VH-VL binders against a6w1c8. Designs and how they scored, part 31

Target 1, 192 residues: a6w1c8
Amino acid sequence: MSLSINAVARTQEGKGASRRLRNEGLVPAVIYGGETAPVSISFKDNELLKAVGTPGFLTGLVEVTVEGKTEQVLVKALQRHPSTGAVMHMDLQRAQADKAITTRVPLSFINAAQSEGVSKQGGRLTVESKLAEVRCLPANLPEVLTVDVIKGQLDQIFHLSDVILPEGVELVSLLKGEDHDQPIARIGKSKR
Below, E stands for the ipSAE of ESMFold2; O stands for the ipSAE of OpenDDE; V2 stands for 0.75 times the mean of E and O plus 0.25 times the DockQ between their complexes.

## First folded at step 18 (VH-VL; framework fv_masavibart)

Design k2 (at its last look DockQ between E and O 0.03; V2 from the best seeds 0.00; counts 0 for: pae E 19.3 > 2, placed apart)
Fold by ESMFold2, look of step 18:
Structure k2 (fold): chain C 192 residues (1-192), chain A 123 residues (1-123), chain B 110 residues (1-110)
Amino acid sequence: as target 1 above (192 residues)
Amino acid sequence: QVQLVESGGGVVQPGRSLRLSCAASGFTFSDYAMYWVRQAPGKGLEWVAVISYSGSDKYYADSVKGRFTISRDNSKNTLYLQMNSLRTEDTAVYYCARGSTDYLYGFYYFDYWGQGTLVTVSS
Amino acid sequence: QSALTQPASVSGSPGQSITISCTGTSSDVGSYNYVSWYQQHPGKAPKLMIYKVSNRPSGVSNRFSGSKSGNTASLTISGLQSEDEADYYCSSYTDSSTYVFGGGTKLTVL
């Protein structure tokens, strides 16, 4: 499926410029990655609203046309107005469907409260890494990586190898060998 | 603009301690791994230590392991190097340097450097 | 002591190309594409010239290029200019989660 949208290049950047663009019916965005300098662009509100409602736009490869030239991108981040749902800003990363990408993905630690280390041993989960760098084809890029700490004990350290990986996703550090299995969280003594 | 300013260097006797500071400005300090690199007079660069953005992970060169401690205070935008049991071979200009994000090993480069602070250890 | 081997000096005339080598082992340069190069003028702090073997930061002249073959990385400076006269250091990440520098190479522009 080839999804596409037109954009206009812009030269004004920053918080004030972004606010003014949104007031004029334009949504600011940035295309970056691939060692090429970032390009600031904008989308028309109505065009973007249609696009974000299309299946695959937010989760797949998209063609963005800027002044007659196309770039393939992934939607990396999207901010919405809390009351209206309007898209306020969008971050786009350059990608190709048949080329592996390297990007950072949020870590989600689940079941800490139910673990013996926290519930029975007076521990508290301390998160030391909020992101992990992954390598995968764009179609396999997850929105979040999960670390299930339900079996955690007091003084236990969790490492990158404890991350639950979807099919086709690799952690860059672990590709270098076991001694690159860095800590990402620990259950330590609570002040309570 | 990115600025790194080291301080705390001076002349000390072997066996004594010294604490170096590096004041950071012009960037979000808590987003970056930070490094200490030293250069003995007339010699090349030697990596000393690195600390992750949160301060949770620290690594040291074998030459200083057990004697030096790297630390940071993200609320004060300051990097520290506590140097204990100083030796004459620790005499050097000490640079603080900004690294990439430290979540993954793919960005281990020193993209901005301070001007350095001289530590002289002599008996 | 330095873990990576660089020539002590190299020289060239204006307009020539020169290459500085940086030889490590399979535990650093050979296993990782995380080799960087730094330029240091006398009395100044080092400046990053090349990262990830061959990438140039913004603001660094395209006369500087990097490459790697086996355990050896190379910095090439084309169109040599008097301002290029400086010390050059390579650096690499290692299997021990540490960093090493080369011994440095003094570039003289004749």
Scores: ipSAE 0.000, ipTM 0.413, lowest interface PAE 19.3, mean pLDDT 82
Fold by OpenDDE, look of step 18:
Structure k2 (fold): chain C 192 residues (1-192), chain A 123 residues (1-123), chain B 110 residues (1-110)
Amino acid sequence: as target 1 above (192 residues)
Amino acid sequence: QVQLVESGGGVVQPGRSLRLSCAASGFTFSDYAMYWVRQAPGKGLEWVAVISYSGSDKYYADSVKGRFTISRDNSKNTLYLQMNSLRTEDTAVYYCARGSTDYLYGFYYFDYWGQGTLVTVSS
Amino acid sequence: QSALTQPASVSGSPGQSITISCTGTSSDVGSYNYVSWYQQHPGKAPKLMIYKVSNRPSGVSNRFSGSKSGNTASLTISGLQSEDEADYYCSSYTDSSTYVFGGGTKLTVL
């Protein structure tokens, strides 16, 4: 099921208003998309901290409740502090059941230790991409995409095309053409 | 107890390079953003650079951008400052300082400081 | 990134209360509640005395207090003691996502 978080509608906008919110322990955000006008909202910083730390919050569908109304959204952008990485602002896109969404989904690499490249040839799996951008209907959004590297050899490079795709899910890069089949992992010699 | 110990300071000519180190102990180094702050002789404090807890984010004062590089090795609990193209105005005591982590939106202050290391840039 | 404005020096007698001002702009002190104060004795490293305008770290005397009004933050030291003689610096977060320091104030205990 979708994660849930509460927010409060805000009427004041702009840089100054955002600073004031932050001074009050609130994090400004905006919900946009669909046929409805954008809505400016704020989260309590402690609640948001917990949410951001919860797996799936940044990569999956989230239910945001504002003034008793619940909307299903995706986290599309985070503005982070350049020094600490703390969230300063969040963009949330509304998800509609009948419209395809684009979002990043975590990659999970399985059977690396059992692969010939690792188990017999002394290699190590190096992950170059932890996320992949997908296009799908909200109902088809996976929690994770799996890459099976069981057949991996030393010096083998895995690409987006090696991802096991669920039905109804497309990789955005591959939609652009075969030339966009990006490397996502490699079995190589350990540098340690 | 939290302890920060700077090293690597000395006398160098303009245009030369110097690398400072800060050894941290008494806390989980990898959980904190770290900072360099300098103080010219008889002058005030000047913020120099900051690096996030993971090292993924770095930020510099305009006065040192393009010349200084902040880095860290969390496995060694050490903070570094690579100073290239040194200028006479870079002469200062350089402090490493620990940043606070008690708020979500990332505004920081300096809760612990080292004793500093002196860098003198002179012809 | 101009420095925050502090008086160059202040003085007081033991037992008195003194206040050090720190004046910034609407882009730093006026916009954020992230003003900090540091004490520095000669030849020593700075020590955090106040953070977030008015909060004291553990171990800091309750004689030290902070406040802010508009673009000006203030450090008040009550019951002045000889050991309080030091340089004091204010600092604030800025719109540039950085920190700016004041010029420093030398406190003399008469």
Scores: ipSAE 0.021, ipTM 0.573, lowest interface PAE 5.1, mean pLDDT 89
ESMFold2 (binder alone), look of step 18: mean pLDDT 90; pTM 0.915

Design k3 (at its last look DockQ between E and O 0.13; V2 from the best seeds 0.00; counts 0 for: pae E 12.4 > 2, placed apart)
Fold by ESMFold2, look of step 18:
Structure k3 (fold): chain C 192 residues (1-192), chain A 123 residues (1-123), chain B 110 residues (1-110)
Amino acid sequence: as target 1 above (192 residues)
Amino acid sequence: QVQLVESGGGVVQPGRSLRLSCAASGFTFSDYAMYWVRQAPGKGLEWVAVISYDGSDKYYADSVKGRFTISRDNSKNTLYLQMNSLRTEDTAVYYCARGPTDELYGFYYFDYWGQGTLVTVSS
Amino acid sequence: QSALTQPASVSGSPGQSITISCTGTSSDVGGYNYVSWYQQHPGKAPKLMIYKVSNRPSGVSNRFSGSKSGNTASLTISGLQSEDEADYYCSSYTDSSTYVFGGGTKLTVL
């Protein structure tokens, strides 16, 4: 019921060291946050690729073991190889299951091609925000937030309030008031 | 409207070479990894090759490695497959395919396919 | 050349549910959650139906669902319709940084 992965401590940092680690089949990562100094680590690339494909790895608490010492972390960011999807670098944030976290999650816009604005009115969806900042308990952290644009018309603007929110998830900007309901996408004139 | 149109197929003899093209439109071609997948007549699908969005990395199935070269020209929105030392076993419909971008979760599937171009290798 | 095992054919009546299996090894289906399913009508290009084991792309009916247990992935089609008659292929990422397909399953709607 708990997700875990082993890592190796590393002392080599910077652009050149990260490239050499990746050439050796290792993925550089950093654990940061809390009251403890950042820790540089590495993962075996095939083990990490398997882990990131496991449900809950990117959306919940993960145990990372470094030379017998275990850290509770959340995946904060990844860098991926554009053709293979291999993880090139990973940022990990220390977290506790009973403490709310604030982090950014991707927005996924669905059904644009089927909308009347795109399919019949010559429009194209333009995404203005690819991420949204959320607050939730770690167990409620979604991998992605969905915006369903099926009812979109030409010249329609979609806002943060149009995001479908899972149970227990809040958008940080909307917590500041209705005047922070920022645009995130629009259907406008198509390209040539 | 995503469109992928393959061309350059034909009939060639074993040992000869052939170059396939795939014209892409309806999306920002330079943001996407691109794939070749083939299907022998009456058979299933076989992955052939992949090229990264900027062309810097290329990977091949063992069956074609050393004989086929994938390439792209992002200024022309075109994907290529240079097929050398062709064998009768290379006879297939060749599909151009796209993987979606997923900045957090990767690209492990082929979301759009062309209609294919037939390559026949026979005496 | 197929690394993943699928049944050669499956059949069902309109309105029923069927399941197509895709069995690999710990080096592919068992080791990764990067399993996809494709539908191919005769003479047509394949169409993505399921990715990452269980996700449906936009525009794919919720009658299609995917799952995985151990080394076996499954595609389930509920409420069968005549238009579902096609070949279905699974695929997976592998430890060798390659992609493999199953041999395909012909679905016949009786």
Scores: ipSAE 0.000, ipTM 0.529, lowest interface PAE 12.4, mean pLDDT 83
Fold by OpenDDE, look of step 18:
Structure k3 (fold): chain C 192 residues (1-192), chain A 123 residues (1-123), chain B 110 residues (1-110)
Amino acid sequence: as target 1 above (192 residues)
Amino acid sequence: QVQLVESGGGVVQPGRSLRLSCAASGFTFSDYAMYWVRQAPGKGLEWVAVISYDGSDKYYADSVKGRFTISRDNSKNTLYLQMNSLRTEDTAVYYCARGPTDELYGFYYFDYWGQGTLVTVSS
Amino acid sequence: QSALTQPASVSGSPGQSITISCTGTSSDVGGYNYVSWYQQHPGKAPKLMIYKVSNRPSGVSNRFSGSKSGNTASLTISGLQSEDEADYYCSSYTDSSTYVFGGGTKLTVL
């Protein structure tokens, strides 16, 4: 189930145009990818804030409707002001059913509290990575990737290879080789 | 340390104007949105206005829209509130507050507050 | 812009846990994850205690926590101490690109 949001096409480009959009309560963005030319659009800031606050918007497929035309897209980048962090622009990549997409998906660590490392050995799960980059067809894009740490022991390090991968989903790092099996979490004693 | 010092408060008659100032120090003023929040005596907090870090965005509460103007001078590290057509219900302690920008254009919370300046509107 | 709904007062004994609710609408509390909580002692300026629903600023005791479900946000204070006696206000971003505060809650430590 894809999230949906409305946008308006725009013709003005540049910093000045973007500033004007902001003054009007709009956020500039661009849709690109596929065989179709890029489309400059804008979102209402309050609608976008709601969307951003919705789980899966930044990591999943989104349906963007522009002047009656709906496209499936992925949020690929947020351009932010270097000092304030305010979003200045958003890049949206079109998703095609027959083309593999690359995006980051949230990691969910389950059964940490029940693990021996935590429950009996006094450890705490520390998450080093909250997202993992995946490659898959749009139809196979998961909302979340699960890491079961139930068998976790004190001082155990979990890696990308410990992620339960659904069918058709690949971890980009692992595609590069076994030496790219990055640590994603650890059960250790808290130094707090 | 972050400091915000309001000034310009006082007693005025209805219909008159008053200009508040907030002097900021201890941080890069131009990196933050700034707010005005007021509190009537014995009452709760009421959001008044916000201005973005560069002054390009301004928003107001309906209760003050058209009468109050928020502005800033980043070269002076100062926030202003021009209050026109003052009403008795505008009587309050006026706080300036700092607002970090963390997502989109979001000015979502107030992390530092001044001690406030009292504005009394009475006939 | 109507204020968010808070209980007028709550009370608890030292060491207890209390919760203050903040109820809004889908246009504010329920629509965004931009709820913040402020503590105000008599004659003092407000202090930020929680931002973005559940985040705690540095220097704020871990006894303070925030959550949200639907249109209702909650501030929980565990291990209640005498110094916690104060007024507490919630706030939220709104659809109108404005902000709204709750009516405030007076917390009494018995």
Scores: ipSAE 0.022, ipTM 0.614, lowest interface PAE 5.5, mean pLDDT 90
ESMFold2 (binder alone), look of step 18: mean pLDDT 90; pTM 0.915

Design k4 (at its last look DockQ between E and O 0.16; V2 from the best seeds 0.00; counts 0 for: pae O 9.3 > 2, placed apart)
Fold by ESMFold2, look of step 18:
Structure k4 (fold): chain C 192 residues (1-192), chain A 124 residues (1-124), chain B 110 residues (1-110)
Amino acid sequence: as target 1 above (192 residues)
Amino acid sequence: QVQLVESGGGVVQPGRSLRLSCAASGFTFSDYAMYWVRQAPGKGLEWVAVISYDGSDKYYADSVKGRFTISRDNSKNTLYLQMNSLRTEDTAVYYCARGSTYDELYGFYYFDYWGQGTLVTVSS
Amino acid sequence: QSALTQPASVSGSPGQSITISCTGTSSDVGGYNYVSWYQQHPGKAPKLMIYKVSNRPSGVSNRFSGSKSGNTASLTISGLQSEDEADYYCSSYTDSSTYVFGGGTKLTVL
């Protein structure tokens, strides 16, 4: 639950500075949000890669120590190397454990191949939304939200209301009303 | 459905070359890094190479570095492995494999779909 | 150490639980939470069973679970069935930006 990592403040920003940091085994990041101005920092690359693989680091409150001062943050975004998965840049948002946050979480569509729409009716799942905006306490933030399409039929459209929600997690669009129950995927005819 | 089909295996003498192909279908091939993994007869799995989604980044196991070249043609949905200076220890079934979808925040550290493999035998 | 160590074989009776170990170093299993497990029946391609130490992909029975402690990852199969008889491989990401596999474990259901 309480995860931590050390960082070093940096004063140089931009793509050129970021490239130089990565060549030195450092990963640029930024802390933003709250009432304090954004702070540019860096992490050691292998320390960060180990941290992001630790359960709860990407989905919960993390302590980042910069020059002896600790910030409570949530990982907002990452950029990864396409071949190795190494983290190239990270965005961090200031957060408190007892205050709700709003962020985007990946959607995972499961069981399409076993559905009648795909297995027997010649359909193929087309994903229309890869992310959903959630509101929850940091401790409740999931790594992914699941949409189970096992009962899917040909031409069926799946909506935000079909998302399986863990305890304490709300979809922001659905809080605006039933008319914001947007489509997120469909089973349609196979494309040849 | 995701499908990966390897081809181009066969029997060759040591020191010769062979080119493997992997035809991909059922997913957007150009969005994925692709891998070659091999398995010697009666033995375990060994990672061979990886290529980025656009072909710009390539990485190899030390055992094949300098001899094998991974490549891809995204217009044909095909992955390739050019194997030069083949040795008897390169004898194996060669699989192509794919990483996970939507996992940019969480990395690409597993092989979620595999082809059925193509056998390469290197013998005198 | 460049490869992950697994027992050559394990066996169990139907309905029982078994555990397969996968031992590496701080540069792979111990240092990263990027351990995966693959099931391979004879003559077939490997199938992903567990990723990121303990996550189960869709369609994989909840009888399969994963964990790790220190440099050792474990695959546990509860309620053994005859269909579970196969070879099992672990894999991990490494500090050298490579992927390593264990030597494989043959599971026999008695």
Scores: ipSAE 0.023, ipTM 0.591, lowest interface PAE 7.5, mean pLDDT 84
Fold by OpenDDE, look of step 18:
Structure k4 (fold): chain C 192 residues (1-192), chain A 124 residues (1-124), chain B 110 residues (1-110)
Amino acid sequence: as target 1 above (192 residues)
Amino acid sequence: QVQLVESGGGVVQPGRSLRLSCAASGFTFSDYAMYWVRQAPGKGLEWVAVISYDGSDKYYADSVKGRFTISRDNSKNTLYLQMNSLRTEDTAVYYCARGSTYDELYGFYYFDYWGQGTLVTVSS
Amino acid sequence: QSALTQPASVSGSPGQSITISCTGTSSDVGGYNYVSWYQQHPGKAPKLMIYKVSNRPSGVSNRFSGSKSGNTASLTISGLQSEDEADYYCSSYTDSSTYVFGGGTKLTVL
């Protein structure tokens, strides 16, 4: 299940060209990766805005159609206005079936309300990380990673190692060593 | 329902300081950028400052830069504006305004909700 | 930081369409699609009517529409009604990573 969006090829590059595109209601982007040369493209501003607001667009595989040709890509970088946060440029990496990809995936915490820390001890789950970086083949890319906090106690901290990993999926941080098992959530009484 | 309530306004002499507060409710405060916008009596709107959802980014209008400090306490759902070295031209109704949802994935800034405003009068 | 240029006042009869212009530069209105419009009744807080040039927030009447050409943004109010009488302000993002407002336009419904 991948999202789809249409783009238009562009030939002009640079700050001036990008500014002109934005004035025309377009957002510049580039597709790169694999054996094929990079392709400069543009998205319609409103369509991209909608896409960006769609769950999975920034964290999952996306099908981009340019002049009738469809490519599967990942959003690798967003250049945003420093004050508005609006996307001004987007980097898209081609996904190849036989090559591992790295991307951020949303974390979903389940059973918080039923946990002893919350239900009996008056705690509240505070999420410190909403995303986790994973490495996997495109076919194994999950839409979400689940963290079951059912056994959570008051003042308990959950870490990346508590994430339920699907087959073929690795957490990038944990690959770096045990000392990179960062906290991702906590059950506490304090307000977030 | 989204609600923003400003407080802390009053009459002060030039050179003095004043701290404004904005209490937010009806939404997840920590997910939104917040703004201060002011309006001098009988005049138009002037953007004053903006702070990102987590407080990591702050921007100011040139007219207040170096004198005003925007901050927030997400645990209290409160936005602040510390105003130092006040001038007569700072006299205005000060509005707090909510921006669009802002985070790494879905953030934009716009003034989509406004408080009722609080009057600040700087006079000798 | 100079304000965006708006007409001081505009007027129209009920049922008519009026347009309010907002003129900036290539460093603001002309440089970005981040123009917004706000309605302000006397003694009240501003209300967002249009964002990003032409988008309406939920709850805003479809009688309000926005557009932009070059360095000039426009707010059009069709089917003018008495309750539309208010001050209207445009705003835009700027190259300085700030926002700028227009001087405001008083709309009178005759």
Scores: ipSAE 0.012, ipTM 0.545, lowest interface PAE 9.3, mean pLDDT 88
ESMFold2 (binder alone), look of step 18: mean pLDDT 90; pTM 0.915

Design k5 (at its last look DockQ between E and O 0.27; V2 from the best seeds 0.00; counts 0 for: pae E 10.3 > 2)
Fold by OpenDDE, look of step 18:
Structure k5 (fold): chain C 192 residues (1-192), chain A 124 residues (1-124), chain B 110 residues (1-110)
Amino acid sequence: as target 1 above (192 residues)
Amino acid sequence: QVQLVESGGGVVQPGRSLRLSCAASGFTFRDYAMYWVRQAPGKGLEWVAVISYDGSDKYYADSVKGRFTISRDNSKNTLYLQMNSLRTEDTAVYYCARGFTYDELYGTYYFDYWGQGTLVTVSS
Amino acid sequence: QSALTQPASVSGSPGQSITISCTGTSSDVGGYNYVSWYQQHPGKAPKLMIYKVSNRPSGVSNRFSGSKSGNTASLTISGLQSEDEADYYCSSYTDSSTYVFGGGTKLTVL
């Protein structure tokens, strides 16, 4: 089930126009991808901020309605104000059912407390990466990727290859080769 | 592990200047916006200034605008705060804090790591 | 900007559960899911305990949890321990495109 949000088409382009929009409580964005031309749009800033605070909005498929037309998209880029964290601009990529997409999905680490490294050896799980980039068809896009660390030992490092992958889902880094099997977590002792 | 270490605090008279430094380690410094937050003695937390990951954007609290300048040297993993025209009300422990990374989509703005702080005392 | 409202102090015995409230308005706590909680021991730097209302950073004890209802966010500490004695601050994004801190709460473990 996709999240949904409304937007309006923009009539003006450029840096100045974007600034004006932001001053008016709007957030500029663009929808691109596929064979259709890019569409410049804007969101209500508060509405978008609430949406950004909703789990799955930034990592899952979203339905955007513009001028009565609904498109399924992925958030591909997000620019934030460095002071306030406010969204300054957003890039949205169209999702097509028959085309593979690439996007980041959150990682969930399970069984850390029960692992030998934590339960018996006094270690703690430290997450180094919260997201992983995947390639899959839209229909196969998972909400979360699971990493089972039940067998984890003290000082053990977990890598992308330790992620449990659903059918039809690939890790982009691993597709680049074994040298790209990045660390994503470790069990280490606390300084305390 | 992530570490932030402030330095440069001390006692100064009103109208004088002071420069604070924050040495960062344990993470890719250039990927994160960095913040200064201060805390007056016995008081709460107050945001002071922020600088973007590459230093291209700087913002200040109204209370320090025009007097303080935030900067960074990514080659040295160091954050700075130049404080001019100091006032008695600027007396506080000054913390450097790590903020949001610009390439991180999933998450909300917050201060996930803080330094130990450095005390600045402005008194006649 | 007015600070978020926190109780000045709360207390509890070891093993008990305590809750610290953080009350704002529809323009901050009630308007967004961007509430954070920080723990500060005397003479120490603040530590992030909760972000985005209820999310716990790695390394933070599962005894700490966050929630929100209306314009009030809450930090709950279960199984209270002596080490939990500290000041706690909440923070939230605001409609004014800023962040606001609470006044802080002193937690005493009896």
Scores: ipSAE 0.008, ipTM 0.522, lowest interface PAE 9.7, mean pLDDT 88
Fold by ESMFold2, look of step 18:
Order: C-alpha cells, then structure tokens, then sequence
Structure k5 (fold): chain C 192 residues (1-192), chain A 124 residues (1-124), chain B 110 residues (1-110)
C-alpha cells in the first residue's frame, strides 16, 4: 500500500476556484496545523483517487510532497463528488513527531475459523467495529490492530480491551474508563 | 428494504424515443447518486449514465452522449432516462442502480442495489 | 469503453474453492482500489458481492473474498455451493472518470 503522494502549491481559493481546478483534473486541499501557516495545495485527481483507495491512506499518516518539501499529515476531512465519488476537497492536518495524534486504525480479527465457537459449535464471527480510535505519537502509529479470537466460544463477545496494543498506543474509548469497553465482535449462530 | 422498479421499456423503431422511469423506495433517495446500466441480450453489463443526488451533475457513456438524458425528481423518488434517436444497438435490459453516498471519508459503495430491469427493443 | 478481462467460465465441485480473475490496466484495476464484484443469476438483476477490492456488504457470506495484485483483481469463493452457480462480473473506476465492467464469468458447480 502507498502512504505518500505528490501535490502542487496553489494560490486560488473559494468555490469558483475549486470548481475550476476540479474541471481541470485537480483536487483542492489544505494542509494546516503545526508551526507554519496553512498551505493551499492541489492533487491530480487520478493520483489522489488511486491514493485514497490504498489501505491506510485515510486512516493513517501520509507523506505529502509539495514543491520538493515533504509534510507528514493525517487526513482530517474530505468531500466527494455526489455522482462520481471523486474526491472534491481534502483537509489535511500536519503531524508533529513529538505530539500525540488521534486517528482510526483497522482491526484485524485472527484465528476465528480455528476457534471452538466457529469450528465446533456452529458459530460465525460477526464484526461490529472495523476501526478503533487510537492515540499515540506518530512514530508509534500501527498500520493495523490485532484481535486474536482463537479461544472464542459460541455467544462470546469481544471488546476493545481484547485488542493487542503495541507499545505507546492507547485506545481512546478505554481512556474514558472501563464502562467504555465496547463490543467489537461476537461469535453467534450463523445467519441463514 | 431498498427497492428499485424500472418501467417504460418496450418495442420501438429506430429513430424513435422512449422514456424510462425508476421508482425508488426504502431509502432516502435524494442522498444518492443514481445510475443506468444496460445489458444487451446475451452480453455483459455496460454503464450508461449517472446523475448526482441533487441532479446538478450528469455523466454519460460515449455511446449515448447527445441522445440520452438522465434526470431525477426527488419529490417523487423517481429516476428517468430519456432515450432519443434510438438505434438497434441500444436494444438491452436497462437497470436502475443505486450508487455512491456522500461520505466525508468513505463513499465507495458503487452499484449496491439494482432494479429488475426493463427491456428496450429497437427493431424495424 | 475499456473492457476488463475475465475467463469465460470456471467450474468447481461443491465444497471446493474457486477463484475468478479480472485483469485490466494501470488505468483501471491497477490504478484504483475501487474494484467491485457482482453476482447475477439467470433472469435476475446483479447483486453486489464485493466492493473496494475486498469488502463484503452486510448479508454477503464470508465464503466470498476479494483481492488485487497489480492489474488483476480476484474473487474467491470458498465452500462452493450449488446456489453459487451464476455469472460474475467485475467492475472498476477508470482514469476517464467512467466505470467499466468485465465481460463476465459463468461459474458452474459440478
């Protein structure tokens, strides 16, 4: 998967300028945050659409190159064209190496088929959450978080506290207390 | 329960016009891009046209540009395809399909629900 | 419109796994992670089975999975059942801001 993309600086802003850029095959975006002023940029629409379809691009750190200078950013928001699905605008937040970030990271459930709940008890793993919000320094940001369900039984519910966390990574919901240890998956009877 | 029902197909001679309709129910119609996709007898699927959720933007396959017009009436939950200057190669089953939703980060559900189709036969 | 290349037919026995390929170019399958797969039984409308290369919609069996390598996307059906017998189409977004379908693959369950 790719976590980098090239961009071009732009000076035009506003709805008219953004529409003209998109008609020319360019997607307006803004990089903001950190110790420098916001910069207005554009991406080639085909390049951006390829990138946003890459796992981790919308949920992790991305390196954006503008006129030879690189920025580490997190995708904060985007707008899509209502009929084509193309990205129309993107808001990017600068990441600083010494400042914690929050972002959504994919959950990967492993060993479900080998569990007694699935293999012996007629169960099926149902995933209720595909992402979890984490807090960490940029260097500690994982690409994926793992939940090992090998010991799962029929009717068992897995929670955020079952997630295997790398060093330096916290789950945002669990920082609020044990009553925020929400379900993320369960082994239940197969849907027919 | 999402439901899409096409109507307006039939047999017409080349050069004539037809208007197809697609009645939508079971979802907030005005939030979705809508598509027409066709399938010639014994052939594969071919994208025909798309219209944005509010009708402001429309796109067409090269084979139908200038002859077909996609439109919608969000107050009636209905999608339309006006087909002018019909040719024998336009003979197909025409499907109405629900498309992409607006999503600040994730809007990638292409063609997730389809109607049953309406047959258009262009023959002399 | 560009066509994506699929095998005309594939077959498998009940309980087996089969894979259907969908080959395009860097301008479609290779360049975008917006590949979808549709199942179409005779006389019926297509049904979405896989979107965004590998995602399953709610209600689609986990026996269906998708992947992509280079310019080729793949649909894999595990634990083949007689009800899986159908035509399967892939689709992708393209550099021309259009959508393209594969020619379809007839799956026969022996």
Amino acid sequence: as target 1 above (192 residues)
Amino acid sequence: QVQLVESGGGVVQPGRSLRLSCAASGFTFRDYAMYWVRQAPGKGLEWVAVISYDGSDKYYADSVKGRFTISRDNSKNTLYLQMNSLRTEDTAVYYCARGFTYDELYGTYYFDYWGQGTLVTVSS
Amino acid sequence: QSALTQPASVSGSPGQSITISCTGTSSDVGGYNYVSWYQQHPGKAPKLMIYKVSNRPSGVSNRFSGSKSGNTASLTISGLQSEDEADYYCSSYTDSSTYVFGGGTKLTVL
Scores: ipSAE 0.005, ipTM 0.495, lowest interface PAE 10.3, mean pLDDT 82
ESMFold2 (binder alone), look of step 18: mean pLDDT 90; pTM 0.920

